# Designs tried in a protein design chat: VHH binders against NHL repeat-containing protein 3 (Nhlrc3). Part 1

No score or structure here was measured in a lab: all are predicted.

Target 1, 325 residues: NHL repeat-containing protein 3 (Nhlrc3), of Mus musculus (Mouse) (q8cch2)
Amino acid sequence: RFCGSLVSRTFSFHVSWRMEDPLFRLDLGWPKNSEYFTGATFCVAVDSLNGLVYVAQRGDNIPKVLVFSEDGYFLRAWNYTVDTPHGMFVSGTPFEQSVWITDVGSGPYGHTVKKYNSLGDLVQVLGTPGKKGTGLNPLQFDNPAELYVDDTGEMYIVDGDGGLNNRLVKLSQDFMILWLRGENGTGPAKFNIPHSVTLDAVGRVWVADRGNKRLQVFDKDTGEWLGAWDNCFTEEGPSAVRFTPDGKYLIVAQLNLSRLSVLLAPPSGSIGDCSVVSTIQLADQVLPHLLEVDRKTGAVYVAEIGAKQIQKYIPWHSRTPAFGA
Structure headers, positions and changes below count from the first letter of each chain, unless a header shows other numbers; antibody chains are not in Kabat numbers.
F stands for the ipSAE by ESMFold2-Fast; E and O both for that by ESMFold2, at different seeds; each is averaged over both directions (binder to target, target to binder). V2 = 0.75 x the mean of E and O + 0.25 x the DockQ between their complexes.
Where letters were taken out, [cut] stands.
The coordinates of atoms that the task and the answers printed are left out; those that the model quotes come from them. Centres of patches stay.

## First folded at step 1 (VHH)

Design a1 (framework vhh_7aqx_2)
Fold by ESMFold2-Fast, scan of step 1:
Structure a1 (fold): chain B 325 residues (1-325), chain A 126 residues (1-126)
Amino acid sequence: as target 1 above (325 residues)
Amino acid sequence: QVQLQESGGGLVQAGGSLRLSCTTSGFTFSSYAFSWFRQAPGEEREFVGAISWSGGSTDYADSVKGRFTISRDNAKNTFYLQMNSLKTEDTAVYYCAADRGYSYGLYRSPSEYDYWGQGTQVTVSS
């Protein structure tokens, strides 16, 4: 009882020594079934309409995708056609949500962006399974890092996590390229490991340009480069970026510093400079990789590859539901 | 119309110092990011250091970090590279480069720069 632990000898719960931030607190009661985190947890996605949290993990002979309730209970798992997951996003209607997963590496399903239904059935494949490339017809990937799907079904993909393409691709809901920006470099609209992508409330695309230690900003309709923030990232680049549902803050992960930062969102009509509101320092080997914000509740879920866990942070102030209202 | 001209190169002993200058004309100086590159015989041009259009950000190659300092003087339309603790491996032709990014970008690849100086030779003897 006191000798038998559900946590394996190779798995540890690591939490911030500061349990509370001015805006967020750690939910120590989430998840209820952490014993299912048997591999390195790389990404997390939230179905806020149905109260589901999707987690993808890496490892041999383990389920690759885990499904939890927002209350922390394990519901089911699946691993069909998933090899090396990297990023995830949930999109769709209230009755038919889909899970998109980026898959990296040289395995049979690598270098793809794949769409699954809520049961784990494969619905769509973008890219050529098992083959990296630079091609646009058909569209190929080289370690696609993450994606974001807006409410229209238009999609933003960053490609990628250490691959050669270093680009941001916008696709229509029918998977046609609408615009593309990027190549390897340090200049405007150029990337070194574009690792995370998100949208703000005023039509701007934000990219975590991890290797260049900055966030870059683009117009979502034209792909026009609008600016960059580097002043908050002198020690380490951003690995993940998301907006809070009220649009007031950005949550950013800095993986090698085991740190989360809460940044003040820029006012409409300007990019300005980066301003840090607060910082959550995690234990040294936690390694926050990618994160997701529940669009309904404002809860922040963080995938921690070193700690092999997902942590849930809850805002101190409740917000009125805005998504789908 | 646009011109960049390096000066301050020469022969120096290992452990010594040199200050390179790049004087510019034909464009709005304050709107440009600025970099120094170097090229040894038979090698490609490699990045040395950069300064943003605002002067608020600087970046350096690992091989020169802590020894070299880049700075700009908007009133003189001139950029500088202060080189301290010089090593024989620092021997190269040094080029200044300017790029009109639409904002904060610091360029590291030679292909990203529209405007280049003719180069100035730096030779570090043992």
Scores: ipSAE 0.000, ipTM 0.106, lowest interface PAE 21.6, mean pLDDT 84

Design a10 (framework vhh_7aqx_2)
Fold by ESMFold2-Fast, scan of step 1:
Structure a10 (fold): chain B 325 residues (1-325), chain A 126 residues (1-126)
Amino acid sequence: as target 1 above (325 residues)
Amino acid sequence: QVQLQESGGGLVQAGGSLRLSCTTSGFTFSSYAFSWFRQAPGEEREFVGAISTSGGSTDYADSVKGRFTISRDNAKNTFYLQMNSLKTEDTAVYYCAAQPYGKRLYVSTPYQYDYWGQGTQVTVSS
């Protein structure tokens, strides 16, 4: 009588439909200018306040950073001071939005976390350009994978994507180290390829500890380790993690499985175990790498290395009026 | 107007084979990804298999992997489900579904499919 729920069961996948689920639909009309995806697309970031989508791609003699409208139109591109982009994040006010890019290249701009204005002008460099390292004064990086900047301007950086460092670093808005956690290992607060970082609505930092096939959770103010989820990642670790704007769900990518999963957020006061609400199995070799959620609309943008594209998913039950869209 | 219609269902003995077909009209066939779902009496609708717009990628439910094969024929505006080594638990109404996806993408979740056939009965006897 009732058609509908999304249920993932041990050793099988059984799907039925329910109206209350945090379900997503692919936006077939986005982007309008896919011809600009000329290289492997590694990361995506969203300026929700100005309706802009930033994409970074790798390849020789091509534009490294592309700017699209949220409606899918190509606006502009940048091709300087970026060698090998890995992760991106947009922060700031409506009048002064900035794009942060992590760079893992061996060239003159590599092993840095760089801040650009909306026009592509370089305004800040963290790390030593072209020089990998483990140092803390000044702070050095070795293949910095991703960053997250909160509304206060405090920064969370995971370093690195296969380098010497396996750490989570918190910086103040003036770029001083507030706390640091991590070294290479499998124990609590140890990492193997910390690949993605995000915050939840209740003051916790979530890290995709990709090589250890788990998510790890920390208190944002103290850096105290709060727990880990490994039960959803027995086949492969998460490459990306983001919360939906309502805070109810996490969206994670598993690169080599070409899979996106929607996970139930833990209740206040506990970490619990991972619970899968739904999965999107992508075609073989699509390779979803990093993703971003539009905090205003709930739209999910996925950077697909193998398919050389960004795909946009919109919530089935979006609370943002899409009237006449 | 988009229409999908299943055919090829029927009664078969366990260990036997059936091929289901889904004929389509009202859209550009080559621009769509296709999937098969099934629903047993008293059960919820279950994903069976999917094929990408290019035909270069397929996916299957664990319960049918190695036994079922999905394929498409753009010239005939038809896609298929070849069912081998059938088991009594494969008894269900089988539905075809279409979603206008981009290149090399398909999903196993029914909520993303706006276009469905009316279903065809498959009964596997022991």
Scores: ipSAE 0.000, ipTM 0.317, lowest interface PAE 13.1, mean pLDDT 85

Design a11 (framework vhh_7aqx_2)
Fold by ESMFold2-Fast, scan of step 1:
Structure a11 (fold): chain B 325 residues (1-325), chain A 127 residues (1-127)
Amino acid sequence: as target 1 above (325 residues)
Amino acid sequence: QVQLQESGGGLVQAGGSLRLSCTTSGRTFSTYAFSWFRQAPGEEREFVGAITWSGGSTDYADSVKGRFTISRDNAKNTFYLQMNSLKTEDTAVYYCAADLEGYYDSSGYYPSGFDYWGQGTQVTVSS
């Protein structure tokens, strides 16, 4: 391996502007069991219905997937059939929730998008384990970055995190390709490292086109390109994108600038231009990578590669009254 | 997707200095972390140093720490290895590499994603 480290074992950090953010505050009491963050924390997903937070981390001989309660208590861990996790998303019915994980490893589990039940049992594998590719029948991946699963069970996958593919793929609930957009490039509907994907409340798919320093927007039903935002990303592209549950804001991360931005959602009927509502500047080595929003509470969980942790941000006006229910 | 081109290698006397350059093309410079590796005759390829795209973090092998400095110029899509106080043991072929999303833990940097390498440039240090 390598001698030395870009991130010290005893690294300490601070979050500037967190006390001045108009919409969110850092939950200093979350998690309760931070000692389980023994590797680089790459992604986070939330089961809002059962109050669970899933975290995936990288490192040798450590548990790859950690499960916490929304209150911050460590519950369990597993690492079977996970090589190099990159992105994750929780989906399913209230009766049965599952977690999907994208795997970018070169080992036997890599270049896949895998579905696990709440106990960590492997339920479904998309892609060819251990083999990268561009093929569509069967669908192959090359470093799949993230996915989003709609309430209908339709799936949106961005492939690739620096691989040969630069595409957005929509799948049916039965894993048939419904539409596909993308190739390497700077033009409309072309990508350079499509890194994060989410849906808004009005049927649009948003992709963090990280290498091209922009967000791109598509119609979820047709795959029609609807527009792009680049004016907020002149220094660095977005690594993560999510909407708040009320649909009013986007939360984005910029990895190397070590910051989070809250953006105003686009006006009805158009994409508009990007408008920054607030910015949270983190210490230089925190490195926010991917994030998730609890659709029930509005809490924002941020996976920080450099700081080796997940931080939880809570909306200021979500405080439960002392005698509330 | 990305092309890496090294330059600046050559013959230098022990105690001298040399600056290697690595120019990137075919991809946005800002999407990479950059590293230098070297391979001496009959040896395995070894890590020399790394710099993140932001330039906010650098790391070096113990054998070169304090003598070598990595820097970058985003406007020129180029990153550099400034080599000072060269030793005969520094004789090797030097490679630049781009890592799209390597990760770090308490034991060091892991090259998970080194898909792009330059052709290498020879550095020879005479006694």
Scores: ipSAE 0.000, ipTM 0.170, lowest interface PAE 15.8, mean pLDDT 82

Design a12 (framework vhh_7aqx_2)
Fold by ESMFold2-Fast, scan of step 1:
Structure a12 (fold): chain B 325 residues (1-325), chain A 129 residues (1-129)
Amino acid sequence: as target 1 above (325 residues)
Amino acid sequence: QVQLQESGGGLVQAGGSLRLSCTTSGFTFSSYAFSWFRQAPGEEREFVGAISGSGGSTDYADSVKGRFTISRDNAKNTFYLQMNSLKTEDTAVYYCAADTRPLYGYSYRLYSTSEYDYWGQGTQVTVSS
């Protein structure tokens, strides 16, 4: 436990001890305004173009979406039309960035994937607010876990976080279904709690199939199943998955182990086996849920539901990775 | 200002085909999504198929998938429903619909009858055994 200690305590509920990682270090100076973390912090999204970090937290009578600068200063918050946030993603141009939020649970805004502008105005709703379902016409959700939006505006949604659906849905920029994969199960292209979704640099969709203790991989254009990695996840499934901006590594969270793993990315012609490059052991009961990587800086932001905080990890040697390197 | 007009309905034997057309006016055709709905006697209007404004995405009701194809011709301000392998249960009045409002609201507007302000008058399709 924690660098030779057999007894672990957090001196502050908003600070957690971390082991050093050879590739990343904890930024102890981020955020500057941790007092705004008044609820369980479930997800984080980064506007790399404008240097903004969006955080969503759960709780009654608290601000649900928090906006920080990349330097750690609290800027603003949104409170309405979000019931139970689960996943977030920032998309758009430098002049018109938007935040997508998945909303789960039984509240009037639940079972939706919602788009907000930078001011917190609701501009798009996918799903039917307050009504869970399996339907495709119109598209319904049951606890949508996360989404990823590529530079074309095409969307990848994993649905769901413990609901009836166990599927990966690709939508066009006009929100039409392009392809769909998944049903409840353990076989290829079947899921048990598909919890996180991301793209690599070579046309593959990666899904954290949390309940099945594996990552699954699909062709982004066809939805063809390409393979799975389970050898790194025998103790606990992945709750989050993201690539570093250079495409060299995956960062994966394992919630109940309070651990982040850095995995070697496979080449374009092979999925291969999972290889762990390094591990960041977080403080006990921190519970890393979802994470995001700043595409410009390579900084990793981790939403820790047990500790009620976001932690920022920065690459050692602090060089901004070239975009697409 | 916005007008939609269906054509191409009629009588056909089971296993046959029909091509429906919807001609539009009063807006920039290439910017908007279009849908087909149908209504059988004593039933509510049912979604049949949709084509996106971005010019490539289509979606279909499960009951017609693989048999019906929606397409558009931006030069003619017209969109189409090609109906193949027709069944007696395809007998209905077919309506074309356009959502000329921004899609920043609810995506399910493309699939729900209550969200469309612009409809054609309907064209009867009758499939005999």
Scores: ipSAE 0.000, ipTM 0.128, lowest interface PAE 18.9, mean pLDDT 83

Design a2 (framework vhh_7aqx_2)
Fold by ESMFold2-Fast, scan of step 1:
Structure a2 (fold): chain B 325 residues (1-325), chain A 124 residues (1-124)
Amino acid sequence: as target 1 above (325 residues)
Amino acid sequence: QVQLQESGGGLVQAGGSLRLSCTTSGFTFGDYAMSWFRQAPGEEREFVGAISGSGGSTDYADSVKGRFTISRDNAKNTFYLQMNSLKTEDTAVYYCAARYGSLWYRAPSEYDYWGQGTQVTVSS
């Protein structure tokens, strides 16, 4: 313990343990090699097919990308053509996985969304390295925050983590703009620091509109605005959003509250109001930034900037094959 | 049954070339990353190079970069190591190895299936 009162934490533990079953439990055994977290850990991505966890960290003279096994062993690290990582996503076929990284640096590799193979070799660059911009031909970025790639290879990018752009961009597999939404503002389909993006199981795009303290929802095919949730975020905006693999819950990080919220997913026909069904209180000032959910296991990995670590949460009541049989 | 069989080894003069083949059966070849390892007398098995299931990504040990090329033919369930500008230090038994998924590793312990090996001898 490095902060908070023992009496307050003991009381909270006794009340929670007696009255409520947690949905997730901390894996105290992950990672096995935390000594490799030498910089501020900003994002995490999971290769569920190969059981790998990618972590990106910031700092001078340190490796920017770390690769761990799902059971917590450090495997390798690389530092190729990454300036200042912000968001990360693993995508591809069962035969070939790729790691996408958004780079928000002012250095030679910044203001880009870059595709790497599993060993850190650069395969594709979107944006103009080292030059921020608002242009669409070619597409330019100003602090691109995160991306999500669906199983069709279509890509959703939120740009930005501050700067001039406040937009959601959908790209085809061959990187052509299919639709674009957003400008700076508080109204529908306007953003202030669109920080995280994900898809639900029924063709909706969810954006963490951090500065406006809300989630916004769009149709994935048309880009039509479908609604927003703000009632859960009056104290602090969402910094990250992901669905659990069963589609039942959203996991949302609230950076300055050092908290993960578990929200009930809406039905397919409406977005409704936000409902918090569980809260994972983190240690003070750990600053949860971005998170990822393992699509096979449902494990939640959260990048904690302030604590320089990734923490892993496992579904408490997940069915095992042995029990299910 | 799963089987990996290397061929194409032999004796070659320094500066020459050789092409190794690894023919596979008993699994869905395109679902596996394929790697070449080698072992010199008295040494541990060392990584030579790897190729993803689709063939779109390759990796090479620093000692062979620019001289060796890995390729695969998924229709023939076969992958290849083209070795150019051979050096006496390349003398070893060469093994093909298969790992489920798109990702390869430089550690031999990570591989699911192995061939029997083929001897490559480079004379001065």
Scores: ipSAE 0.000, ipTM 0.104, lowest interface PAE 21.9, mean pLDDT 85

Design a3 (framework vhh_7aqx_2)
Fold by ESMFold2-Fast, scan of step 1:
Structure a3 (fold): chain B 325 residues (1-325), chain A 125 residues (1-125)
Amino acid sequence: as target 1 above (325 residues)
Amino acid sequence: QVQLQESGGGLVQAGGSLRLSCTTSGRTFSSYAFSWFRQAPGEEREFVGAISRSGGSTDYADSVKGRFTISRDNAKNTFYLQMNSLKTEDTAVYYCAAKLGYTFYYTDEDDYDYWGQGTQVTVSS
């Protein structure tokens, strides 16, 4: 019997006591068509409205973008205009969903953030294809790591994955720069490999500042720095960050520790302290990189570079008994 | 896409030894804690032994403690039950079971997500 608490909990027992189940469980039935994971799987994005899961993988002479149903069936793949995918995000209206892909390659499609329709047609390119840079007019990228698109169509881009920019950029729906924060460094609003970006339910932008072993938090409207969490990341920085749809938890990945952590979300008026609710320790070779949360179901999809697969975790409250009464 | 298949069952004399294997088809073997359960005819299924995800912790029913050893081989996607000093009361169908994620040692069959078909062990006097 435990009361609600902000305290981190991890347990090791040598006795047969039933205590707490994990908050999430692996869906072993997903995907149905794992044979299509022929390359290193770097990112995943979910179209919750149409029940689609997008996966991007790296490799020569393989399809780079795969589309699955939420039930795990392979639907289609495309390869055109993708060089070296890194991050993905699905956005749009119920009638027109699009997938955005960041590209970090040195080839003709690299150093870009590109928008595709559901059929894989290229409809927008941000950045200068094949050329890295720091320029703002036009906006240039140097290894853009990930993006998040708000329901208003405003965009948040972290640039980049080992590049020189080390910045968070907010764009309007018309792709004009609204604000920009960041340069290389360890101080407030400075980054070293900003790797993942997401929004919470109360207008805050969360950035996985991977090289500095912390999460940083900003006001979405002004770009003002609101705080940071570093105590949960002393061994390695977070590679990915997402909120659960109910707003109760953050899910983070630590790539080289091969670990997923569930963190307690802070209240709306405070950043609070970093508190670990549970951990999912994977085998050392799995290497979770980026992840996505289905906003409708709460399912967590994890792109695993070392294992060359996507794993789907479902909230425990969705469990159906495996055995009859 | 995880299926469990037991092997190694059979007939053995009291005081003898037998090794059961459970082979797992799937991409996530190292993410599981594993256990063995058994069921004698007309009786409820009972816990025998469990091994944690890391392999660093094991637990056993009092009736088999000191005689049985559970182990895992992540490279072979297989886990084992070494049964020594067998008694006639050990006669049962033995089932392997798998539990996902970070977990505590469970003796309740309802805590497990996946099950094998069972393998018969008969101990004669």
Scores: ipSAE 0.000, ipTM 0.088, lowest interface PAE 23.7, mean pLDDT 84

Design a4 (framework vhh_7aqx_2)
Fold by ESMFold2-Fast, scan of step 1:
Structure a4 (fold): chain B 325 residues (1-325), chain A 126 residues (1-126)
Amino acid sequence: as target 1 above (325 residues)
Amino acid sequence: QVQLQESGGGLVQAGGSLRLSCTTSGFTFSNYAFSWFRQAPGEEREFVGAISGSGGSTDYADSVKGRFTISRDNAKNTFYLQMNSLKTEDTAVYYCAAGLYSDYVLPTRAYEYDYWGQGTQVTVSS
């Protein structure tokens, strides 16, 4: 029964309560209207051209998709034909932006990848609503996890977040299969829960092969397997992967560790091994699921299913005024 | 490949007992909340019970409280529904479900779960 020692006033670099990564800082003022996070927040997407942030959350009788400004103000919400959102991505021109949402589970809109305009009107459906499958003509899904749309309009989909499919599918802008890689397994180009997909600046597709505790890399044009990184993920697989706009770093979420890792990007022509530059340790039970990087500002938005919130991390130098240097 | 497989369903007389199992693979079992749902002919899927990732929290539908018990065995990657004092109205297809949630969130709605089994039939005869 002795009085306990005083806790150190300096927190570990691995605790993000009031700590900041050397490259990023938490924007405590974002969002302005957190009261709209009434369900588990599964994914986030950014319209960097119009300064909009889309958030999808799960719940009955609540708005499924929320739209915020990059400054944190709630603008609007919609929930037409969205059942169980999992991943989302914004694509298009400055005059016509669209948001793509993957929808999972056995609900009436599940097992689909759907395109919406900025008002929430459904404009395209891939897959068969409410019906899982492995078929390729027409293309079917079983819990599609995430997608990425290139500036050319070509699409990369990872299917799935569990279920029968473990594959990466490339589609043309008119939704024809260009190439497909993957089946269940641990070998090269095989997956166990492919959970997140992104492109780098030099023509490579990166997949968070979550169940196999690795990132896998493919040539975007041919689908050729180029390599894998597993040395950073021995404790927990990656749930999300994105590149910083300068192409210098990858931001990766490790959900059950409540951690974000900043990894050094490999140069063109080399994959090498994973190198950790820094980490952002979130509070216990926050559970970072998917994340998105604003291609214009470099801000990182993190969907945290345990905490039922989106957190915004901003690069230290991108918002620093240039005067006085 | 995440898989959930139910077993232990079948035909049982009213007042009897049945134990359902859900065997899981393809993910880290100890990090997931698990639930059972059931669907009678012509009805929507109804929540039956849930257990948290730590196993420290459980929740049940009012219709089954005191009769059904959910439990988990992390060493076997399996969770269970012990059904006692079965009634004819318990007749349904029973589905197991899994979702990644913190212990302060115990989902009770079907769309909140990411992974599902194929279902097992339970028939209670009079």
Scores: ipSAE 0.000, ipTM 0.183, lowest interface PAE 18.4, mean pLDDT 85

Design a5 (framework vhh_7aqx_2)
Fold by ESMFold2-Fast, scan of step 1:
Structure a5 (fold): chain B 325 residues (1-325), chain A 125 residues (1-125)
Amino acid sequence: as target 1 above (325 residues)
Amino acid sequence: QVQLQESGGGLVQAGGSLRLSCTTSGFTFDDYAFSWFRQAPGEEREFVGAISWSGGSTDYADSVKGRFTISRDNAKNTFYLQMNSLKTEDTAVYYCAAVRPYGSSWYEPRDYDYWGQGTQVTVSS
């Protein structure tokens, strides 16, 4: 919503602060066609297999989804059945990549998690378009914030971004609820604005429990609560969380501080406390919202709602094949 | 009346195979996901394997992965558990169960709408 106060696309080229850190550097040459960012950019997803970057933006009478190459060239824009995009995830095989989009608010396509093919055709709808709810049969949403899809097709959805639901839902490939955790609260396995969800390399689900200023961790198979990290988030909760492909680090965004943090991943046998490896301080009003990591290259794409842009951060020595091995 | 009926149980030697069947009636078969649970004497019911309402998704307990396969035949209102490389530890009463998709866990016995009476599987050394 602060994105509506931005007056110029030129602002997006000069808002970034501290272009480098010990592990990552800003790619100043990405994207090549920033003029297509005509609305507030809320989320980003990466098709590592085909070298595509999907961006969703908000605004009236503009295309909601933009498609760029990993080299930064604008390729196409689409989607007519998206009202208020919030989170995105790309999943599937090299032959059948799918783009999932969460849609929030009261528009005719809101309160849904929708699957699109690579051409932008709608192929699956979870939830009821335009109707919020708490129901489980059929599954309903109230401002679904983000999803993560495992290589098996199992899905993890956090619901919601300021809605009445405050829950983490695991679905099978056929959209059956395998387990569900959460209600509004501050205790273990309770949430206040669960905003982002991801998996680590050892079968743990990580949730950005933004309103409670913490990350919470669950066993992916049982949904058992394993722990939480709050010591890094005393000033502002995490809005986004992703692991680097080598599993060594978490990348976290703190929206109102315009900050990205690189955190040390815990070992497989414990959660421990949060440890900050490095911090990237962005200019005031950039507002990093959600981010995605390219599983092949380790590049980090950050959706910045205040700056109306996506920034790409590249690991040092990004052409080294060991990243993601 | 809703009914689930197991068949195909019996005595088999270790390393052998059995195919369990669960024949159903009294509900719309295509609307349900199906699972097998087992219970050894003195133990609680444990999850064995499940198949989704579409047949596109399956999951198995770690102890049976690679040895057991669940399948469904919508035309016959029947689902199956193919058990290969049987071990003495697989000895149990096997129960078939049906659950509505959406809002239910495959792994929680209490979430299941309908249960069979069970069929004994005994694996001898």
Scores: ipSAE 0.000, ipTM 0.218, lowest interface PAE 15.0, mean pLDDT 86

